# Ledger of designs, part 2: VHH binders against Daf-12-interacting protein 1 (din-1)

Target 1, 171 residues: Daf-12-interacting protein 1 (din-1), of Caenorhabditis elegans (g5egk6r2213to2383)
Amino acid sequence: QRWFYKHFPMVWTGRLALKSTEAMINLHLINGSETFLNDVLGRQVTEENPRRDSVKILQRLRLDNGQVEHIYRILTNPEYACCLALSSVNNIENLKENDTNLKSHFIDYLINKKIAGISSLGEVETKFKSARVHVFAPGEIVNRYLSELATSLHDYLQNTDTRYLLIVFTN

## First folded at step 12 (VHH; from q5 with I113Y)

Design w1
Fold by ESMFold2, fold request of step 14:
Structure w1 (fold): chain B 171 residues (1-171), chain A 124 residues (1-124)
Amino acid sequence: as target 1 above (171 residues)
Amino acid sequence: EVQLVESGGGLVQAGGSLRLSCAASGFTFSSYAVGWYRQAPGKQRVVVASISSGGSTYYSDSVKGRFTISRDNAKNTVYLQMNSLKPEDTAVYYCARLTSEGDYEPLEDAFDYWGQGTQVTVSS
């Protein structure tokens, strides 16, 4: 656990939403540009410099029809940002409930439906840049991503049985 | 007040064509994705097609290649051109505003306003 946080410190915490369900998550940048990610999510330097507090899944991408292969190059572009999402313990006192919620309402849902979640974050002038957000549960596309771009992390996640989502921000 | 008013429905023979229109008011039309969904009696609502503010589109597999969604921002209107109609296309068609973009399949809660619907009946 200490190896992970040493190499991939938390860069954002907030709500991930799907339908009427929310889960608190921490994002850890694993590949790409922290500058791009901060431009999208906000830099909380002062009280006047806000940070987005949520990402809502409103569209879906089917993973079983070849469509994701067409955008894989964009998802791996190092000028954008790829994050690992883990359950947030800082905002919920019951770790088991939050971890179970993330697993059942997001991870298992996405796996069972064979989909990725899609969010579109709109530009807010002077505060946030726009982005397209792809949310993946563990599976074929994520294994490919991690094996190519973050092999040590891939091994770590397998060995620790860590529950996670892969969340990719692009523009 | 957001309003979406559908028109252009009716009775048509299988193999025929029909063009639905949706007049939008009460919001900045050019800033929103919009789309069409339909509901047959006793069935769930299903997404038919959507179009982003910038013109990118999504079509369900059941209508892809037969239906075309388009928008005219000067008239605040979205259209659905329906060709090669089948009896299975019989439904009430609703125009809707999206809070998401329109280039991937929208989830149910992406629609925040919709019209009263227009009946399309396709006879064999």
Scores: ipSAE 0.532, ipTM 0.783, lowest interface PAE 1.5, mean pLDDT 87
Fold by ESMFold2, fold request of step 14:
Structure w1 (fold): chain B 171 residues (1-171), chain A 124 residues (1-124)
Amino acid sequence: as target 1 above (171 residues)
Amino acid sequence: EVQLVESGGGLVQAGGSLRLSCAASGFTFSSYAVGWYRQAPGKQRVVVASISSGGSTYYSDSVKGRFTISRDNAKNTVYLQMNSLKPEDTAVYYCARLTSEGDYEPLEDAFDYWGQGTQVTVSS
């Protein structure tokens, strides 16, 4: 939809990995520092400008053990980059498989286990800054956060039944 | 060649203490997170504790407050001090190297090397 992409342009595309499964995603910055995000992930302007090609989830944070204040701190950190992750593929057959992987192996998995995914991106001198990455599926705390941050975006996602992850990069 | 060798297991009465050690070799120990896992008879392997290269720690709820993970980078050794032991702590304990940090619960594929394990048996 034209409204979404006008307000939240794509800032990165790449692979999100969990266990043996990958999904291609587009990131759309919804709040925070684009400069920080570009320093962490790279900005591909030419083939010679480096960009990270993947983020792998290797740790988890349990959401069912009363860590609401910790989660809010992560979501509201003013030095962070908060992104919406959507499925990214270039044809209908890849789209179906990618969308299925995103739903079943990332979104449903995280919801069922009641966890957030965690990745740590190490500094690559001269290329990329380090970051901690939190991957959240839709759910009560994420929906509350989005409704408080951007009511129009929250309404858009609900009305279009859009599959998404919320991915937050912190320093 | 990466090697991890556990020691310090044994039989102990409930309420007692044990200290497990894991000697690491074949890699730059100070650059990696390391952790302890256990597998009880008939159960799946679960994370007990982990420690980042920088010293930040994670503990499972079942051991928090009773177990302490620590590392000695000069000796390439990670330790698990186990106090107030319970019969449900009975398991084979494994030392492992992580490719992730150690301050949140690691997923299974964060581990790239495992030791052979040491048996801990806690009698009621």
Scores: ipSAE 0.516, ipTM 0.783, lowest interface PAE 1.6, mean pLDDT 87

## First folded at step 13 (VHH; from w1 with T99I)

Design x4
Fold by OpenDDE, fold request of step 14:
Structure x4 (fold): chain B 171 residues (1-171), chain A 124 residues (1-124)
Amino acid sequence: as target 1 above (171 residues)
Amino acid sequence: EVQLVESGGGLVQAGGSLRLSCAASGFTFSSYAVGWYRQAPGKQRVVVASISSGGSTYYSDSVKGRFTISRDNAKNTVYLQMNSLKPEDTAVYYCARLISEGDYEPLEDAFDYWGQGTQVTVSS
C-alpha cells in the first residue's frame, strides 16, 4: 500500500463519465510525460491554475487481436501519459457507491462489451491542451502492457483486489 | 438555434440506392463533427457513420463498403450515400452533431443535437 503511493503518486482527481453514470477517480502516473498530462488536465483548482474536472467517454474501440499492436503504436508517440485510475479516496462517505459505480458501469461494462472507452479532449485556449484518451479495463492488453513496461506494478496488481482502469493520454 | 434538417428518405427496393442530406444551421458547421444514426421500431439506436471536422470517417460494420458519408462545409450540409440497400437497413435515419471529434464509434449519447429524422424503407 505504502509502496504504491510512494512510487505512483496521485497527479489528478476528477470525474470519469460514461453515458449517464459518473465515478470519481484518482489518476496515478505510471509512464509517460507528467508535463504533458499537466498541460492536458491541469492539477490545481484555482482560477490561475485550473484543472479539468471531468473526462467523458463518448466513443468506443472494439478490442480484437489487432488492437494490441495499435495500442502499442499509440504508446510510442513522443507525448503520452499512462495512468492508473483508482476510486477516489477523498470521498469516503460515498466510497462504497463510487466503487460500485466504477466496477459495474465502467470496468464490467468495458470488459463485457470487449471495448476500450475513448474520449477526445478539446483544447481550451491558454488553459488545457487537447488529447485523445483511451480507457482500458483489466484484460489481456492491459496485462501485457503492465508486464512489459510496469512490471512492479503488474505484480502488485496481481496480488491485490484493486479495482482499476488503465487510462492513456496521447497528443 | 442549432437546427438539423434531414431529407432524401423514401421507399426503395433491395439493391437500390438513396442519398440522404442534412442541412445544418445555427452553429459553425465546419468546426464540428457530424454523423448519422438510425433507429428501427423496437430496436436500439445505432450509429451508422460519422465524419469529423477534419474529414476522418467512421462506419459501422453493417454499412462498410455500401454507405459513404461526406460533407460540404460551404453548404453546411452532410450527406449519406446509401448503396446496395438491404431490408435490414430499414429505419428512421437521424442527422446529428457530435459533441467531440474522433474516428471511433460514437456512443449513443455522443450527440448533442439531431433532426426529426427521415424514414428509409427497403423492400425485399
Scores: ipSAE 0.719, ipTM 0.865, lowest interface PAE 0.6, mean pLDDT 91
Fold by OpenDDE, fold request of step 14:
Structure x4 (fold): chain B 171 residues (1-171), chain A 124 residues (1-124)
Amino acid sequence: as target 1 above (171 residues)
Amino acid sequence: EVQLVESGGGLVQAGGSLRLSCAASGFTFSSYAVGWYRQAPGKQRVVVASISSGGSTYYSDSVKGRFTISRDNAKNTVYLQMNSLKPEDTAVYYCARLISEGDYEPLEDAFDYWGQGTQVTVSS
């Protein structure tokens, strides 16, 4: 755990929402631009740039063989941030429920439906209007990505029972 | 007040065509994505098609190649041209405003406003 937190610092804490369910998550940056991430989520420097505290999945992407290449192309964009989403540790009283929600209503849901969750960030600057959040459950696409771009993390996750989502921000 | 009013539904034979219209009011129509979903008795809502404010379209697999969604911002109207209709297309069709922009399939709760719906019945 110490290794993980040292190499992949937490860059965001907030709510992930899907349908009527919410889960608190921490985002750990594993690849891409922290600056970009902060730009799209807000830096809370001014009232005009508030820090977003929630991401709601409102669209879905079917994960078929044809979409894998598309996703990889997106991931090679110079303006992206790839994060590992973990259950938030700041909500101890609701930890069990939060973990259950994350597992049952997000991870398992996405896996069973064979989809990625998509969110549009509506309250962003004009230059980020096309920004999208892609939410992936563990699976073939995630494994391929991690094995290629985050090998140490891939190994770490394979050796632990960590429940996680891969969340990718693109512009 | 946001209003969406559907029209153009009816009874048609299999293989026939219908054109649905939706008149929008109470908001800046051109700034929002809009779409159609349908619901048959006893079944869940199914997103049929959507069109972004920029004109990007989404179609469900079941209607792809048969249905066409379009919009006229000057008239605050969205259309659904339905060709080669099938009995399985029978449902109440609802015009809806999308909460967010996107090129992907909207979820069932991706709408914040919708009309009263128009009945489409396709006979075999």
Scores: ipSAE 0.722, ipTM 0.873, lowest interface PAE 0.5, mean pLDDT 91
Fold by ESMFold2, fold request of step 14:
Structure x4 (fold): chain B 171 residues (1-171), chain A 124 residues (1-124)
Amino acid sequence: as target 1 above (171 residues)
Amino acid sequence: EVQLVESGGGLVQAGGSLRLSCAASGFTFSSYAVGWYRQAPGKQRVVVASISSGGSTYYSDSVKGRFTISRDNAKNTVYLQMNSLKPEDTAVYYCARLISEGDYEPLEDAFDYWGQGTQVTVSS
């Protein structure tokens, strides 16, 4: 809807990968540094300076072992970039398939295992800065974060039953 | 040619200790995270411990407080000190190179090269 995209424009599109599955996502910056995010993901799409096209989850962080305050500090650091990830497709049939993959292989997987996904993006000299990436499914810590940061966004996501991930880029 | 060669396994009584070593060659060892996983008969492989290039570590809950991973970049070697061994620790232990960092639990596809393994058997 117009309200969401007015307040949280898309800043990146690309592939999110976990094991043998990929989903195309759009990222929408909701808090933190757009400059940092652009340094990590690339500032332009040209042959000389291509934007990163994928993020692969290779580690996991357990959420059920008392990590909550540490994780929350990651989420709230203003030097980092906190993004909402939504399914990205070019028609209704592709959207349904991609959204189903995002739900079953990313969101449900992370919720059922009670984990966050972790990726590390290496520096590429002059093109990309390095970053650690945390991928969170909806849940208690994410709901607390959104309810404190952006209650209207939190209500929007619940009222529309929007499937999403919260993705945080840290240095 | 990337090579990882484990040593130090064997038979030990419950409560005992072993130190596993893994000699690495064919790559810039100091630039990679490395780790240990194990596979008991009839079970899937399970991550035991990992260590980042900078020395940050991860331990599975089943070994935390009993095992210590360390690295010696001058010798291109990663170690696993295994104390207070239990029969449940019986498995083949594999040394592996990671394409991720080593400070959180690696997923299975984070390991891109591994050794032949060394048997650890803990008798009751």
Scores: ipSAE 0.543, ipTM 0.789, lowest interface PAE 1.4, mean pLDDT 87
Fold by ESMFold2, fold request of step 14:
Structure x4 (fold): chain B 171 residues (1-171), chain A 124 residues (1-124)
Amino acid sequence: as target 1 above (171 residues)
Amino acid sequence: EVQLVESGGGLVQAGGSLRLSCAASGFTFSSYAVGWYRQAPGKQRVVVASISSGGSTYYSDSVKGRFTISRDNAKNTVYLQMNSLKPEDTAVYYCARLISEGDYEPLEDAFDYWGQGTQVTVSS
């Protein structure tokens, strides 16, 4: 299929929510700890270790202030999990609507407001490890990160005009 | 069952101070972030400040440096100390419980319970 999917297989699928809008997304780990990500999102859909089905953005962080180096450190910490989020392709019938929702209600919203979305995932004993979630649209900080760490991925995303979010799970 | 009761509002001259209190009941207060919103007549409700269960805080730009949010988990109470008050601070102030943390600006749907509000009026 595409170069991207050969190099970065899907590791999670679920709903991303902001205000009254949801979009189904697939996550592809690009840097950091696979073990941590699996502990946070779940490895198996069972009562003992169910997979989380959604991430809700409930807070926001301004990107136009003096926190650039702190944010970049979040993006590059190998103990965290940095993922690329793409529109889910599980249902062709809804693919175009889902992609449009992702663009207009998440990507464009975050870019226009110059913010990152923030979520907090609570620990559930024996099921999920807790995590803080940072949701970034394409922009200066993300472009710097990708150009330095994953040049081939950066080129791919630019050349294919791929709609994406960068989602980082931290402890 | 969840209740949030604000108090401490009133009329004050510009440059003055007020301390708002919010008594919480019906939930494990120490486990939740809490915060303050305000709404001026004819305006949209805006976030003022919030505080995480662990004490981390967020302040809007319009109040940072003048207002201080704090909590006393033993009394199930959140406070807003409002110093150097300006006429533009005139509003109804609401105490609210968060389902998120309180260290970054919360979105509207991060608040799941609201008090009835307390009026703050700052005269010239």
Scores: ipSAE 0.576, ipTM 0.804, lowest interface PAE 1.3, mean pLDDT 86
Fold by ESMFold2, fold request of step 14:
Order: C-alpha cells, then sequence, then structure tokens
Structure x4 (fold): chain B 171 residues (1-171), chain A 124 residues (1-124)
C-alpha cells in the first residue's frame, strides 16, 4: 500500500456516476500526461483554480466487437492520461457503502455487459480543457495492458485483490 | 425553446427506402450530438443511430449497413436515410438531442429532448 502511493500518488478525487448511482474515487496516474490531466480536471480546489467534481457515464462501448487494438492504443498513448481509480471514503461505514457501489454498480455492471463506460467532458471556457473518458473494468484487455506495461502494479493489484477501474482521458 | 420536428415518414413496401429529416431550433445545433430513436408498438424505445457534433456516428446492429445518419449544420437538420427496409423497422421514429456525444451507443439518460415522432410502416 505505501509502495503503491509512493509510486502512484493520488492526482484527483471526485464522483463517478452511472445512472442513479455514484461512487467516490481517487485517481492515480499510471501512464501518460499529468499536464493534460490537470488541464482537463483541475487539481487545486480554490476559488481561482477550481476542479471538476464528477464524471458521468452516458455512453457505452461494446468490448466484444473486436475493439482490442483500439482500446490498446487508448491505453498506451503518451498524450492521454491513463489512471487507476480506487474507492475513496474516509471511514469504515462510508467505505463499505462506497466500495459496494463501486463493485456492484460499476465494476460488475461493466464486466457483465462486456462494455466500457464513456463520458464526455466539455470545455468550460478557459477553466477546463475538453476530454473523452473511457472507463474500463478489469478484464482480459486491461490485464494484458497492466502485465506488459506495469508488471509490479499488476502483481500488486492481483495479490491484494484490489477493486479498481482503469479510466483514460483522451483528446 | 428547444424544438425538434421530424418529417419524411410514411408507408413503404419491404425493400424500399425512406429519408427522414429533423429540423432543430431553439439551441446551438452545431454544438450538440443528435440522434434517431424508434419505438415499435408495445416495445421500449431504442437507439437507431446518433451523430456527434463533429460528425462521428453510431449505428445499432439492427440497422448498420442499411441506415445512414447525417447532419447539415447550416440548415440545423439531421437526416436518416433508411434503405432495404424490413417489416421489423416499423415504428415511430423520434429525433432527439443528446447531452453526450454521438459516436458510441448512448445510455437512456444521455438524451434530454425528443420530437413528436414520425410513423414509418413497412409492409411485406
Amino acid sequence: as target 1 above (171 residues)
Amino acid sequence: EVQLVESGGGLVQAGGSLRLSCAASGFTFSSYAVGWYRQAPGKQRVVVASISSGGSTYYSDSVKGRFTISRDNAKNTVYLQMNSLKPEDTAVYYCARLISEGDYEPLEDAFDYWGQGTQVTVSS
């Protein structure tokens, strides 16, 4: 756990939404451009330097339509930002509910439907750059990516049975 | 106010073609994704096709290869060219504005305005 946060510090916290359910998440950048991610989400929460507080899934991408190379290009493009999303709750009662929502309403939903979640973040004048957001549950393509790019992270996630999503910001 | 007005529906024999049009007003058309949905009698509304502000498209599997969505931002109009029509294409077709983009399949809460619909009836 201290190994993980030393190598992949949190870069954003906020809400992930799908239908009527939300989960609080922390994002940890694992590949790509931190500058791009900061331009899209904002990092410092002040009146002069705000950040986005949520990402809502509004579209889906079917993964069983031969999308492997497209998805891999999304995951590996250095101009994009590929993040690990983990549950973000501060006490045991809120942690249990948030973790349950993340598992059942995001991770299991995406796995069972064989889809990635898609969001579009619009440009907000000069405050936030626009981006597309791809939300991937663990699975064959994500496991291949992690095992090839970040073997130690892949081993960590497997050995700790950590629930996660992989979230990629593009454009 | 946002208005979406469909036209071009009608009765056609199987194998025939129709072209639906949707005139949009009351919003910045070029900034929004738009799409076509249909509802057959006794069934739920389903996505047929959508198109992003930048022109990228999505088609459901049931219409891919037969239907073409397009937009004319100068005329604030979205079109659905429907070829090789089948009786199962019989439905009320709705034009809709999306709060998402239109290049992947929209979820049900991605749209916020629908038109009154136009009936398409395909006879065998």
Scores: ipSAE 0.502, ipTM 0.758, lowest interface PAE 1.5, mean pLDDT 86
Fold by OpenDDE, fold request of step 14:
Structure x4 (fold): chain B 171 residues (1-171), chain A 124 residues (1-124)
Amino acid sequence: as target 1 above (171 residues)
Amino acid sequence: EVQLVESGGGLVQAGGSLRLSCAASGFTFSSYAVGWYRQAPGKQRVVVASISSGGSTYYSDSVKGRFTISRDNAKNTVYLQMNSLKPEDTAVYYCARLISEGDYEPLEDAFDYWGQGTQVTVSS
């Protein structure tokens, strides 16, 4: 979709990992600071700050009804980057498998477990030690966020069968 | 070499208490989150508790209010105080280093090093 790629540039490509499964994803920036994102993920400018090529979910956040508002506030903090994660492949032979993994082992998993995936980023600058990656499957929080802060994207996603995750980087 | 050595396990009656200790070496202990997970025979690994380098703690629902995780950075030791033990707490308890700082519930694979474990048996 030309519209999508025009409005939401790809800012990162890499592996998303959960347990024993990995999926290749593209991150498209939908809100927040690209600079922040690059700072957290690395700019590949120096050996000391290599560009991260993977994010591994190592923690989970329960999405309880009583916590939705709190979580929402966290996700809308002043310094953040919100990205749409879409399936990507560097090898077309892996496309089907990657899509399946993304759906079954990430999207469906998170939905069924009613959780968000959390990753803490190691080997970052001290100022980013508290940085966290939040991985959300489509759901109440994501819908609310998109409807309020990315309405065009929300509409787009409502009219497509696009498999996606919402990945939010916070500091 | 990273090493984690558990101690303090044993047999205890239901309602009793145990205190597990884990001596860490081979890394800057104070810079890492550490935790405990347990595994019973034929069962899956279950994260019991974790403590971040900053002292933030996590407890599984099954042990909340009964177990307390703490750390002594000067001694490179993490502790698990287990009170009001139940038969269902019977398992091998492993001390483990977290791959990253854990502010939330660690996944079962969130650890990169762990000890040999210490057996905890709670009799009814």
Scores: ipSAE 0.723, ipTM 0.862, lowest interface PAE 0.5, mean pLDDT 91

## First folded at step 14 (VHH; from x4 with E108P)

Design y2
Fold by ESMFold2, look of step 16:
Structure y2 (fold): chain B 171 residues (1-171), chain A 124 residues (1-124)
Amino acid sequence: as target 1 above (171 residues)
Amino acid sequence: EVQLVESGGGLVQAGGSLRLSCAASGFTFSSYAVGWYRQAPGKQRVVVASISSGGSTYYSDSVKGRFTISRDNAKNTVYLQMNSLKPEDTAVYYCARLISEGDYEPLPDAFDYWGQGTQVTVSS
């Protein structure tokens, strides 16, 4: 637990949405550009420069049609921001609901449909840069990525049976 | 007042072609992705094609290679050219505005406004 937060501190918290369901998540930057990520999500919370508070999945990408090399290039591009998304809870009463929503409505849904979720974040002049967002559940390609490029993180996630999504912000 | 008005539907023999048009008003057309979905009687609606503000396209597998979506931002109009029509293409076709981009398959929540629809009937 302490090893994870030392190496991958939280960089953002907010809502992930799909259809009528939301889950609160924390993002931890694994690889890529922190500068790009901050430009997309916002650097500070003010009326003039707010942070984004949510990401909504509105499109899908089929993973069962031979996209392995394309997806791997998305995951490994150092100009992008590849993040681990974990459940975020802020009180005991919401703990089980949030964990259940993340598992059933996001992770299991994406796995069962064999898809990645896609969001688009629009530019807001002087506040946010635009980005495309890919949301991946654990699976063959993500496991390969973690085992080859972030071995210690992969071991940690397996040993703790941690629920997660991989969320990549691209330009 | 967002408005989307479809036209160009009708009866056509299998193997034939139709061109659907959708006139848009009440919003900045050039800033939005737009698309077409269809619904056959007793079936769920399905996405047919979409086009982003920048011209990138998505097509469902059932129409790829046969249908072409295009847009004319000067006329606030989106088109669907439908070639090699089959009886299974019979449906009401709806034009819709997307709140997402139009280069991947939109989920149902991505559509926020749609028209009244135009009937396309393909006879063998």
Scores: ipSAE 0.536, ipTM 0.775, lowest interface PAE 1.2, mean pLDDT 86
Fold by OpenDDE, look of step 14:
Structure y2 (fold): chain B 171 residues (1-171), chain A 124 residues (1-124)
Amino acid sequence: as target 1 above (171 residues)
Amino acid sequence: EVQLVESGGGLVQAGGSLRLSCAASGFTFSSYAVGWYRQAPGKQRVVVASISSGGSTYYSDSVKGRFTISRDNAKNTVYLQMNSLKPEDTAVYYCARLISEGDYEPLPDAFDYWGQGTQVTVSS
């Protein structure tokens, strides 16, 4: 765990929402632009672009075989930020519950439905109107991506029981 | 106040056509994605089609090739042309505003406003 936090610092904390359920997550930047990520999620210091504290999945993308290449292109877009999402809580007592919730209502849901979660960030008139958040559960696509572009992380995740989502921000 | 008012529903025979209209008011229509979902008695709502502010469309698998969603921003109206109707298409159809822009399948809770609905009945 120490290795992970050293190499992949937390860049955001907030709520992930799907339907009537929420989970607290930390985002760790693994690839892409931190500047882009901060612009999309907002900055803590600026009143003009307040820090977003939640991401709600409002759409879904079917992960069919025919979509694999398309999704891969999304994951490798020049203007993107790829993050690993881990369970997080302010209170350690709630960590297990939050972790279970993340697994049952997000990870397992996405896997069982064979979908990626999609969210649109920003206001309707924002310069990031086309910005999208892609939420992936562990699977073939994610493994392919990590094995190619984040090999150390891939190895780490293969050797641990870490529950995670891959969250990709694009514009 | 945001308002969406559906019209154009009715009774039609299988194989027939209907055109639904939805008049929107109380918001900048051209800036929002809008869509249609339907709900049959005792069943959950199902998204039928959506159209982004930029004109990108989504269709559910069950209506692809038969239904066409379009919008007229000058009239603040969204349309659903329904061709080759089937009894399975029988439902109350609701016009709805999407919470955010979308190019993919909206979830049932992806809407923040919707109309009273219009009944579509397709007889065998």
Scores: ipSAE 0.689, ipTM 0.843, lowest interface PAE 0.6, mean pLDDT 90

## First folded at step 17 (VHH; from z4 with S100T)

Design a4
Fold by OpenDDE, look of step 18:
Structure a4 (fold): chain B 171 residues (1-171), chain A 124 residues (1-124)
Amino acid sequence: as target 1 above (171 residues)
Amino acid sequence: EVQLVESGGGLVQAGGSLRLSCAASGFTFSSNAVGWYRQAPGKQRVVVASISSGGSTYYSDSVKGRFTISRDNAKNTVYLQMNSLKPEDTAVYYCARLITEGDYEPLPDAFDYWGQGTQVTVSS
């Protein structure tokens, strides 16, 4: 865990939403453009530098073998960011509930349905850039992705009980 | 087995240029970020430059404007063009496979593999 937080810093915290369910998450940048991600989500570094509060899944994507290729094609775009989403620890008394919620309503849901979550973040003038968002649960596609592009992280995740989502932001 | 083999180092006068090469094998080069580190005698290893699989680059402040990192995926090779060299650039230069990809500054130990290094000496 120490290794993880050292090499993959938290770059955003906020709400992930699906239907009527929400979970608090921390995003850790693992691949891609920090600049792009900052332009999309913000970080609230200063008063004039706002941050988006939430990412809402609005659509579903049926996963098939073609989705792996799609992900790799996206990576050819200079404007992308890949993040690992973990349960937020902002509130200790709500940690268990949040973790359970993340697992049951997001991770397990996506796995059971064999889908990825899709969101489109709109441009907010002078504040945030637009982006397409793909939310993946652990599985074959994610494993293939990580094994090639983040081998050390892949190994770490294979040897831990970390609950996570892979969230990819693209232009 | 992952291998990174540096070449191109040597002795050069201040103001001169060198081009370092790193030949990579044992992994999917095109899908991984790579970078250059350097370590001067008695000093800690520091990041010089990095390039993501998508071509995003990072440069340390000390080398901005003078060094250029590039990659040839067909040859599984990453390059470091070093211009306007200074005595302060004297170090062993290491090629590394980075843990993360991006345009942000890698940590000093943000790699899982690195080469044997090549000596660069800049005389005044």
Scores: ipSAE 0.040, ipTM 0.323, lowest interface PAE 4.5, mean pLDDT 88
Fold by ESMFold2, look of step 18:
Structure a4 (fold): chain B 171 residues (1-171), chain A 124 residues (1-124)
Amino acid sequence: as target 1 above (171 residues)
Amino acid sequence: EVQLVESGGGLVQAGGSLRLSCAASGFTFSSNAVGWYRQAPGKQRVVVASISSGGSTYYSDSVKGRFTISRDNAKNTVYLQMNSLKPEDTAVYYCARLITEGDYEPLPDAFDYWGQGTQVTVSS
């Protein structure tokens, strides 16, 4: 809807990967530094200098053992970047398959296992800065984040039954 | 030519201890996370422990409190000290290089090289 895109324009499109499954996503910056995010994901100067094309989940963080509470303050730091990830709109035929992959292989997987996904993006000199990436499905930590930092977005997501992930880039 | 060479396996009685070593070559050891996996007969390979380049560690629940992973960057070596061994610890233990940090549970895709393994057998 126009309200969402007016307030949270897309800042990146690419693939989110876990095991042998990928989903195309759009990122919308909801809190923090766009400069930091662009330094991590790359700036497309020419077609010969592309941005990062994917983020791969390579580790798991358990949400039921208190570990995420110790890092919550880092996740909310405005120097870093917190994004909402939505299914990418490419064409009608691929959209349904992509939505199904995003739901079943990412969102439901993370919820059912009670985990967050973790990626580590390595530095590439002159192109990309390094980052740690946390991928959260809807749940307690995300509700806390949105209720504190983006209340109108929180209401929007609840009322529209939107499928999403919260993806946080830190250093 | 990445090489990871495990040693120190053997037969030990339950309650005993064993120290595994893994000599690494062909890459910048101090810049990479490394870890240990084990595979029991007929079972899938399971993560045991990992250690980041900066020394942060992860342990599976089955070994936490009994096993200690450590590294010596001067010797390009990672160790697994295994105490209070149980028959359930019987497996081939593999040393592996991670492409991520070693502080949280790694997924299989986080590993890009493995050694040949060393057998650990714990008798009752």
Scores: ipSAE 0.513, ipTM 0.748, lowest interface PAE 1.1, mean pLDDT 87

